# VH-VL binders against NAD kinase (nadK), part 12

Target 1, 268 residues: NAD kinase (nadK), of Syntrophomonas wolfei subsp. wolfei (q0aze0)
Amino acid sequence: MKIILVNNRFKENTEKKAQEIAGQLSALNVEVIIDNGLDEPYAGTVDFIMVLGGDGTMLRAARRYGQRAIPVLGVNMGTVGFLSNIEINELAEYLPLILREEYSLEARMMLEVAVFQQQSLLTRVFCLNELLLRSNSPRMLSFALEISGQKLEPYRGDGLIVSTTTGSTAYSLSAGGPIADPQLDAFIVTPVASHIINKRPLVVSPEREISLHLLEEREAIIGIDGQIKMDFGAENRVLIKRAPHPLLMVNLKAKPFFTSIDRSLQRQ

## First folded at step 4 (VH-VL; framework fv_bermekimab)

Design S28 (from Bb2 with heavy chain P100L)
Fold by ESMFold2-Fast, scan of step 4:
Structure S28 (fold): chain C 268 residues (1-268), chain A 123 residues (1-123), chain B 107 residues (1-107)
Amino acid sequence: as target 1 above (268 residues)
Amino acid sequence: QVQLVESGGGVVQPGRSLRLSCTASGFTFSSYGMHWVRQAPGKGLEWVAVISYDGSNKYYAESVKGRFTISRDNSKNILFLQMDSLRLEDTAVYYCARSLKYYWGSGRYFDYWGQGTLVTFSS
Amino acid sequence: DIQMTQSPSSVSASVGDRVTITCRASQGISSWLAWYQQKPGKAPKLLIYAASSLQSGVPSRFSGSGSGSDFTLTISSLQPEDFATYYCQQANSFPYTFGGGTKVEHK
């Protein structure tokens, strides 16, 4: 068996723990690759991906490996989050189940984001939570939203979020979007500080294609999962589709989504 | 063949800004983490900063934190170091270096280096 | 920061000699250590990584050993092209730090 351990080299305490776990796995005849985020994703075949960290590390793992149809387990390193299934202090008790493949998988939809300059593809990325289009200055954006060829009336405001259901509890929630069951497949389209008061969040089929472009030259950015930032100008267009493969999340331990989110909201 | 070429060095006044560039060729630049390492005249090596392959993660040596900014343009195969509030202590040859891909500890070692660009002061 | 102390600061040697350079870390760094060679006016060249792994294209006369806090670079039979300054580098923690260097010069 070959496992990728994903951690964040820039969070110092996670690296030491990753090395410790790698040693334990090697002692059990497991081949280990450590992906600490500095270089591109490991290109070889692997059987399992173990993410050591918080939600941010899990989002990076999903972008890097989510399209490979490999089981991905989130192991929390002490921060509260929605994407981890077990805590680091529980790993020893669950490790035998991992090695015997005694777990269930939850499929989580992902976005495919393609950014164009006129007709030329500049980049294609995958993400688990959302794409954010936002102003990078105090100036309001004016932009066009098209859903499967249907052109909506222009948007005016600070931006727009196109989210997966998994991302419904991230930036989309902060912008007034609905909480969605992550087992559903849907895009959630949430305006950010719309100047047009009655622009509501939209919940649309994951079979839809969503496109965005600016109607005026402005300083804007595209954000991916809150981690990747790209400049976005009037010559750019972004196309968002459902990614070809869902992220296969490992479920070793019942984690009731609705009671977890309810508790989180009551604390605010 | 792998080649890294630094540019942008020169004579500068204290407190001014300077932008260094490193142009990469002979490999897939967007696949590698990149580093800046400097060497003061007649002294040893000092690690300055790192940037991940996609630009999403960065780290700086304490001596330059808040004054220097590392960035990259993967479409042009260029690594940058924006140097603000320059001090006499920043006098050095600045090397661009590619991280060694090591499956058990990526980004820790520097397998290819440029020839360096010299930053000095007029005062 | 992790302090890296190299000894000696210089070594006088002849072609064919065995040269040993030592590096000490101020705290444990496991095997996260590299050795670099720098010739006058040139950029450094990676020789050894992960304390003992020989970089591709580096002659087998170079070897590294050690773990924890004490590390050694050995050149088994010095060649004319080996007269240079050698640096160790810890890669355990940010910021990465280098030793002060060891100059291998003609006797």
Scores: ipSAE 0.498, ipTM 0.744, lowest interface PAE 2.2, mean pLDDT 90

Design S35 (from Bb2 with heavy chain Y103T)
Fold by ESMFold2-Fast, scan of step 4:
Structure S35 (fold): chain C 268 residues (1-268), chain A 123 residues (1-123), chain B 107 residues (1-107)
Amino acid sequence: as target 1 above (268 residues)
Amino acid sequence: QVQLVESGGGVVQPGRSLRLSCTASGFTFSSYGMHWVRQAPGKGLEWVAVISYDGSNKYYAESVKGRFTISRDNSKNILFLQMDSLRLEDTAVYYCARSPKYTWGSGRYFDYWGQGTLVTFSS
Amino acid sequence: DIQMTQSPSSVSASVGDRVTITCRASQGISSWLAWYQQKPGKAPKLLIYAASSLQSGVPSRFSGSGSGSDFTLTISSLQPEDFATYYCQQANSFPYTFGGGTKVEHK
């Protein structure tokens, strides 16, 4: 068995626990690959991915490995979050279950994002939460949204979010989007500070294609899961569709989504 | 055989800018995190900055933060250090260095170093 | 920043001698410590990582020990090619920091 341990090199307290876990796994003839974000994603075959950190570390793991149909377990390292399943102090208790493959999997949809310059593909990335188009200056954007070939009336404002249901509680929520059950597959399209009074969030079939481009030359960026930032100009177009594979999240412990989100919103 | 070759050092005046380059060969440069480490004449080593394999993550020593920018061009196997607002205290031999990947030493230790390039100030 | 203090700053030794260099961290760094060898005009070379792990190709006369805040590099029987300056480096947290160096010179 081969496991990837994903942690963040910029969070020193995760590494000691990762070493302790790797030592236990090696004693059981498990090969451990370390991914702390500084190196290229590991290209070899692996059986399991263990993410040690918060939601940000899980988003990076999903981007790197989410399309490979490998079980991914989120282990929380002291900060509360929505993407972890167990706490680090519980890991020793659950490790035998992991090694015997005694757990359930929850599938979470992902986005496939393709950025073009004119007709040429510049990059193709995957994400778990959302794509954000926003202004990189005090000036508003003017942009076009097309859904499965249907051209909507122009948008004017600070930007737009195209989110998965998992991402409904991230930036989309802050911009006025609905809270969505992560078990559902849908795109949530949420305007950011629209100057057109009747532009509302849209809930759209995951089978549709969404495209965006600027109608005026502006300083804009595309943000992916709050982690990747790309310049976006009038010569660029972005195409968003459902990724070919969902992220397979490991469930070892019941984590009730609705009560968790309700308490989080009451406290913030 | 792994090789790292620095260039771009020289004599500068205070307040000016200088760009250092490090050309990598003998390994898959685009797969590794890379570092800059400097050494003032007759003094010890000082870690300067790190950059991830794709350039998305960076960290700087406090003494250079806001003045230096680390970057890379993976298509050409080149690591850069853009040094702005240079001070006399920046006088040093600048080394580029690689850290190992997929192990406990990833991003932490320097398994290969370049020869170094000297940055000094005009009298 | 974590301060790394090396002692001694220099040591005079003869071929065949046992040489011991110490490194002290201002706070706990677990085993996140490396040792480097540097000869005049050349780049440093990694000898020991993770406090006690010998880098591939490095002679077995070099060994490292310690954890937490106190660390030691030992050369069991000094050879002519070992006259150099040695540096410790903590890798526990950014920014990484080095000790001041220990010069091993001819008696």
Scores: ipSAE 0.527, ipTM 0.769, lowest interface PAE 2.1, mean pLDDT 89

Design S39 (from Bb2 with heavy chain G105S)
Fold by ESMFold2-Fast, scan of step 4:
Structure S39 (fold): chain C 268 residues (1-268), chain A 123 residues (1-123), chain B 107 residues (1-107)
Amino acid sequence: as target 1 above (268 residues)
Amino acid sequence: QVQLVESGGGVVQPGRSLRLSCTASGFTFSSYGMHWVRQAPGKGLEWVAVISYDGSNKYYAESVKGRFTISRDNSKNILFLQMDSLRLEDTAVYYCARSPKYYWSSGRYFDYWGQGTLVTFSS
Amino acid sequence: DIQMTQSPSSVSASVGDRVTITCRASQGISSWLAWYQQKPGKAPKLLIYAASSLQSGVPSRFSGSGSGSDFTLTISSLQPEDFATYYCQQANSFPYTFGGGTKVEHK
């Protein structure tokens, strides 16, 4: 078996812990690749991915490897979050189940984001949580939203979020979006500080295509999972659709989503 | 085969800025994390900064945090170090260095180094 | 941070001598230590990684040993081109730190 350990090199103590775990896995005849984000994604054949860290590290793993249909396990190392399944101190208990492939998989939808400059594809990225369009100045944006070719009335405000159901508890929640069961597939379209009072979040079929472009020259950015930032101008457009493959998340123990989010919201 | 060539060093006044460059050849530059390491005259080696393969992640030594900015241009195979608010204690030869990919048994070491570029002060 | 202590700071030697340099880490670093050679006015050159693995193109008279916190670089029969300063580096955890260096000088 070949396992990728994904960790964050720049967080205190994480590289040492990753190397300790790699040594333990090697002692069990597991081939290990450590991906700490410093080098490009590993291109070879891989059986399993362990993500060591918080939600941010899982988001990076999902962008790098989520489209390869490889089981991905989130292992929390102290940072509370929604994307981990077990704690680091539980890894030894669950390792035999991992090596025997005795676990269930949960599919989580991902977004495919294609950014164009005029008619040319500039970049294509995948993400687990959301795309954010926002103003990069105090001035509000004027922008067009199309859903499967249907042109909505223009938006005015600070921006817009297009989120997966997994992303419903991330930035979309902060902007007033609904909490969604991550086992559902849907886009959540949440306005950010809309000037138009009746612009509400939309819950949209994952089969639809969403496009955005600016209606006037403004300083704007596109953010992906809060980790990638790109300049966005009036000559740009973005196309968002469901990614071809979901992220396959490993379930080794029950994690009650609704009671977890309820407790998180009460601890204000 | 692998070659790293630094440039941009020179004499500068305290409080000024300077930008160092490192041109890479002989390997797929865009696949590797890259580092800056410095050495004050007659002293030992000190790690300064690292940048991920795509430029999205950067980390700095505490002594330079907030003053230095590491960046890269993968289309031109060039690594940069922008040095602002320079201090006399920044006097050193600055080396760019590559670390190997994907480690579990060896840790992170620096397998290739440039020749270095000297940063010094007129006062 | 992990502190790396090298000894001696300098050693006087003649061609043909056996030279040993030691490096001590303030914490356990397994076998994840590298050794570099630096000649005056030149960049450091990797000699050994993973405590004992010889880098391609490095002469076999160089060898490394050790694990945990104590490490040794040995030059079995010193050659004229070996007069240089040697540095150890812990490769175990961020931030990566170097020893103070050992200068191998002519007797």
Scores: ipSAE 0.450, ipTM 0.736, lowest interface PAE 2.8, mean pLDDT 89

Design S50 (from Bb2 with heavy chain Y109A)
Fold by ESMFold2-Fast, scan of step 4:
Structure S50 (fold): chain C 268 residues (1-268), chain A 123 residues (1-123), chain B 107 residues (1-107)
Amino acid sequence: as target 1 above (268 residues)
Amino acid sequence: QVQLVESGGGVVQPGRSLRLSCTASGFTFSSYGMHWVRQAPGKGLEWVAVISYDGSNKYYAESVKGRFTISRDNSKNILFLQMDSLRLEDTAVYYCARSPKYYWGSGRAFDYWGQGTLVTFSS
Amino acid sequence: DIQMTQSPSSVSASVGDRVTITCRASQGISSWLAWYQQKPGKAPKLLIYAASSLQSGVPSRFSGSGSGSDFTLTISSLQPEDFATYYCQQANSFPYTFGGGTKVEHK
């Protein structure tokens, strides 16, 4: 068996634990690759991905490996979040189940984001939570939204979020989007500080294609999962669609989504 | 053939700024983490900073934190070190260095170094 | 920060001698230690990574050993081209840190 341990080397307490776990797995004849964020994604074949950290580290793992149909387990290192399944102090208890492949998988949809300059593809990325289009200056944006070729009336405001159901509790929630059951597959399209009062969040089929472009030259960026930022100008367009493969999240322990989000919203 | 070539060193006054560049060739620059390492004349090596393959993660030695900024342009295969508020103790030859991927523990060594560029100070 | 203590600071040797250089980390660093060779006016060259793995193209007379906090570089039979300064480097955690160096000099 070959396992990737994903952590963030730039957070030192996760690095020590990743090395400790790698040593324990190696002693059990498991080959371990460590992806600590320094290098590009590992290109070889692996059987399992173990993510050590918080939601941010899981988002990075999903972008790097989510399209490979490999089981991904989130192991929480003390950060409150929604994407981990077990705590680090529980890992020893669950490790035999992992090695015997005695767990269930939950499929989570992902976005495929393609950014073009005119007809040329500049980049193609995958993400678990959302794409954010936002202004990078005090000036509001004027932009066009198309859903499966249907051209909506122009948007004016600070931006727009296109989110998965998993991302419904991230930036989309802060912008007024609905909380979605992550068992559902859907895009959630949430305006950011729209100057048009009647622009509402939209919930659309995951089979739809969503495109965005600026109607006026403005300083704008697109953000991916709150971690990647790219400049976006009037010569650019972005195409968003359902990624070919869902992220396969390992479920070793029941984690009740609705009670967890309810507690999060009631606490201040 | 892997090659790293530094430029931008020179004589500066304390408190001024200087930008170093490192041009990479012979490998897929955008796939690797990159480092800056310096060496004061007649002294040992001191690690300065690292940048991840895509520029999203950075780490600095405490002695330069807040004064130096590491960045990269993957389209041009160039690594940068912007040095602000320069001090006499920053006098050194500055090397850029590549860390190899994965089979050496994800960047846990420097397999290629540039020839270095000297940063020194006038009175 | 992890401090790397390298000894000796210099050693006088003749061609054919066995040379041993030691490096001690202030904290456990597993096997995440590299050794470099540096000649006057030149950039460092990687010799050993992961404490004991020989870099491609480096002669087999160079070997590394150790784990945890104590490490050794050995040159089994010193050659004329081996007179240089040697550095250890920990890569366990940021910031990476180097030993003070060992200068291998002619007797």
Scores: ipSAE 0.484, ipTM 0.757, lowest interface PAE 2.4, mean pLDDT 89

Design S56 (from Bb2 with light chain A50D)
Fold by ESMFold2-Fast, scan of step 4:
Structure S56 (fold): chain C 268 residues (1-268), chain A 123 residues (1-123), chain B 107 residues (1-107)
Amino acid sequence: as target 1 above (268 residues)
Amino acid sequence: QVQLVESGGGVVQPGRSLRLSCTASGFTFSSYGMHWVRQAPGKGLEWVAVISYDGSNKYYAESVKGRFTISRDNSKNILFLQMDSLRLEDTAVYYCARSPKYYWGSGRYFDYWGQGTLVTFSS
Amino acid sequence: DIQMTQSPSSVSASVGDRVTITCRASQGISSWLAWYQQKPGKAPKLLIYDASSLQSGVPSRFSGSGSGSDFTLTISSLQPEDFATYYCQQANSFPYTFGGGTKVEHK
């Protein structure tokens, strides 16, 4: 068995813990690859991915490995979040179940984001939470939104979020989007500070294609999962569709999504 | 053959800005994390900054945080260090360095270094 | 930050001598320590990584040992090309830090 341990070298103490866990797994005849965020994703075949960290580390793992149809387990290292299944102090207890493949999988949709410059594909990325289009200056944006060839009335405002249901509790929530059951597949399209008072979030079939482009020359950026930023100008177009494969999340322990989000909202 | 070549050093006045470049060849630049390390004349080595393979993650030494910005252009195989609000204490030879990938040894040392580029100050 | 203390700061030696350089970390760094050689006007060159692993192309007279917080670089029989300054470096956590250096010079 070959496992990738994903951690964030840029966070205190996670590298040492990843090495300790790698040593424990090697003693059980498991081959271990460590992905700490410095180098490109491991290109070889693996049987399992263990993410050591918070939701941010899981988002990175999903972008790197989510399209490979490999089980991914989130192991919480002390930050509160929605994407981990077990705590680090529970790992030793659950490790035999992992090695015997005694767990269930939950599929989470992902976005495929393609950015074009004129007629040429500039980049293609995958994400678990959302794409954010936003202004990078005090000027509001004027932009076109098209859903499966249907052109909507132009938007004026600070930006737009196209989110998965998993991302419904991230930036989309802050912008007034709905909380969605992460087991549901849908795009959530949430305006950011729209100039028109009646612009509402949309819940859209994941089979549709969404495109965005600027109608005026403005400084804007595209954000992916709050972690990747790209310049976006009037010469650019972005196409968003459902990624070919969902992220396969490992369930070893019941995680109560609705009670967790309810408690979180009451605290705010 | 792996090569790293720094450029952009020179004489600068305090408070001004300077941009250093490091051109990489002989390996797949876009696959590796990259670092800047400096050395003041007659002094020891000081680690400055790191950038991940895709530019999404960065870390800076406290002495340069908020003043220096590390970046990269993977299409051109170039690593950059933008140095703003330069101080006399920033006088040093600046080296570009590569750390090896996780499956080669864990990426915790510098297997290749450039020749260095000198940054110094006029009155 | 993890402080790396190197000793001695300089050592006078003759060709054929055994040279030992030590490095102490202010906290435990496991085996995540590298040693570099630097000649005047040149960039540093990696000698040892992960405390004791010899870099490809480096002569076998160089060896490293230690774990935790105390580390040693040994040159078993000094050669003319070994007169240089040597640095240790910890990679346990960011920021990476170097020792102050040890200059190996002619007696």
Scores: ipSAE 0.448, ipTM 0.729, lowest interface PAE 2.5, mean pLDDT 88

Design S57 (from Bb2 with light chain S53Y)
Fold by ESMFold2-Fast, scan of step 4:
Structure S57 (fold): chain C 268 residues (1-268), chain A 123 residues (1-123), chain B 107 residues (1-107)
Amino acid sequence: as target 1 above (268 residues)
Amino acid sequence: QVQLVESGGGVVQPGRSLRLSCTASGFTFSSYGMHWVRQAPGKGLEWVAVISYDGSNKYYAESVKGRFTISRDNSKNILFLQMDSLRLEDTAVYYCARSPKYYWGSGRYFDYWGQGTLVTFSS
Amino acid sequence: DIQMTQSPSSVSASVGDRVTITCRASQGISSWLAWYQQKPGKAPKLLIYAASYLQSGVPSRFSGSGSGSDFTLTISSLQPEDFATYYCQQANSFPYTFGGGTKVEHK
């Protein structure tokens, strides 16, 4: 068995624990590849991906490995997030189940994001939560949204979020978007501080193709899962589609999504 | 054959800026984390900064944080160090260095180094 | 930051001598320590990583040992090309830090 252990080398709290776990796995004759975020994604074949950290580390793992159809387990280090399944203190208890492949998988849709300059493709990336288009100055943006070739009336405001259902509890929630059952596949399109008051969040089919471009020259940024930032100008266009493969998340124990989010929202 | 070649060093006055470059060849530059390490004349080694393979993650030594910026251009195989508000204490030979990837200890050690480029101050 | 204390600062030796250099970390760094050789006017060269593993191409007369906070580099039989300055480096956490160096020089 070959496992990628994903952690964040730039987060001191997780590195020591990752090394400890890697040593334990190696002692069980598991081949361990460490991805700490410094180098490009490991290109070889693997059987399992174990993510040690918070939601941010899981988002990086999903971007790097989510399209390979390999089981991915989130192991939380401290503050409970939405993308981890077990706590670090529980890993020893569940490790035998992992090695015997005694777990269920939950498929989570991902976004494929393609950024163009003029008519040329600049980059293509995948993400689990969302794409954010936002102003990089005090000036509001004026931008066009198309859904499967249907041109909507122009948007004016600070930006727009195109989210997966998994991303519904991330930035989309902060911008007034709905909470979505992560077992559903859909795009959630949430405006950010829209000047046009009747622009509401949209829930659209994951088979739709979404495109965005600026209608006026402005300083803007595209953000991917809050981790990748790209300059976005009037000569750029972004195209968002459902990614070819979902992220396969490992379930070792029941995690009650709705009660967890409800408690989170009631905290002050 | 892995090669790293630094350039951009020279004699500067305090408070000015310099941009160092490191041109990489003989390996897939865009796949590796890269580092800057400096050495003051007659002194030991001091680690300066790191940048991830895609430029999304960076870390700086406290002595240069807020003044230096590490960046890279993967299309040209070049690593940069933008040095602003230079001080006499920044006098050193600056090396770019590659860390190995994927294996146990990935990103921890420096398996290839450039020749170094010298940054000094006038008078 | 993790402080690396290296000793001695210099050692006078003859060809064929056994040379031992030590490093002490201010906190536990497991086995995350490397040793480098630097010759005058040249860039450093990686000798040993993860405390005890020889880098490819490094002669077997070089060896490393230790874990936790105390580490040793040994040259079993010094050769003419080994007169150089040696540095340890902790690789446990950012910022990476180096020892002060040990100069191995002719008697």
Scores: ipSAE 0.446, ipTM 0.742, lowest interface PAE 2.5, mean pLDDT 89

Design S60 (from Bb2 with light chain G28D S93R)
Fold by ESMFold2-Fast, scan of step 4:
Structure S60 (fold): chain C 268 residues (1-268), chain A 123 residues (1-123), chain B 107 residues (1-107)
Amino acid sequence: as target 1 above (268 residues)
Amino acid sequence: QVQLVESGGGVVQPGRSLRLSCTASGFTFSSYGMHWVRQAPGKGLEWVAVISYDGSNKYYAESVKGRFTISRDNSKNILFLQMDSLRLEDTAVYYCARSPKYYWGSGRYFDYWGQGTLVTFSS
Amino acid sequence: DIQMTQSPSSVSASVGDRVTITCRASQDISSWLAWYQQKPGKAPKLLIYAASSLQSGVPSRFSGSGSGSDFTLTISSLQPEDFATYYCQQANRFPYTFGGGTKVEHK
């Protein structure tokens, strides 16, 4: 068996623990590839992906490996979050189940984001939570939103979020979007500080194609899962679709999503 | 053949800015983490900064944090170091360096280095 | 920051000699240590990584040992091209830090 162990090189405790776990897995005759975020994604075939860390590390793993149809397990290392399934101190208990493939999988939709300059593709990325279009200056943006070729009235404000249901509890929530059951497939389109009274969050079919472009030259950025930032100008267009494959998240332990989010919201 | 070629060094006044470039060839630049390492004349090596393969993760030595910015352009195979608020203690040969990939060495060591570019101060 | 101390700062040796250079880390760095060779006017060259692994193309007379906080680079039989300055580097955590260097010189 070959496992990718994903951690964050920039956080001291996760790197030390990743090395310890890699040693334990190697002693069980498991081949381990460590992805600490510095190098490109491992290009070889693997059987399983184990993510050590919080939601941020899981988002990076999803972006790198989510389209390969490989089981991905989030292992929490004391950080708060919604994307881990087990705690680090439970790993020894669950490891035999992992090696025997005795677990269920939960499919989570992902976004495919394509950014164009004029008519040339600049980049294509995948993400688990959201794309954020936002102003990079005090000036508000004027921009056009199209949903499956249907042109909406222009937006004026600080920006827009296009989120998966998994991302409904991330930036979309902060901008006034709904909390969505992550078992559902849908895009959530949430305006950021819109200056137009009738702009509300939209929940649309995951089969829709969403495009965005600026109507005036402004300093703007495109943000992906809060981790990748790209300059965005009037010559740019972004196209957002449902990604070809969902992220396959490993379930070894029941996840109390609704009670977890309810408690989190009450204590904010 | 792996090659790293630095440019942009020169004579500068204290408090000014300078941008160094490192052009990579002979390997898939966009696949590797990249580093800047400097060496003051007649002194030892000092690690300056690292950038991940896609530019999403960066780390800086405390001596340059807040003054230097590491970045990359993968479409052109170029690594940059933007140096602001330059000080006399920044006098050094600046090396561009690649770290090898995978378990045994991922981001930790420097298997290829450029020839270096010298940054000095007038008078 | 992790402090790296090299000893000696210089060593005088003749061709054929066994040369030993030591490096001490201010804290446990496991095996995350590399050794580099730098000749005058040139960029450094990686010799040893992960404390004891020989880099491809490096002559077998170079070897590394140690773990934790104490490390050694050994040149079993010094050759004319080995007169250079040698540096250790810890790769355990950011920021990476280098030792002060050891100059291997004639006489």
Scores: ipSAE 0.451, ipTM 0.732, lowest interface PAE 2.4, mean pLDDT 89

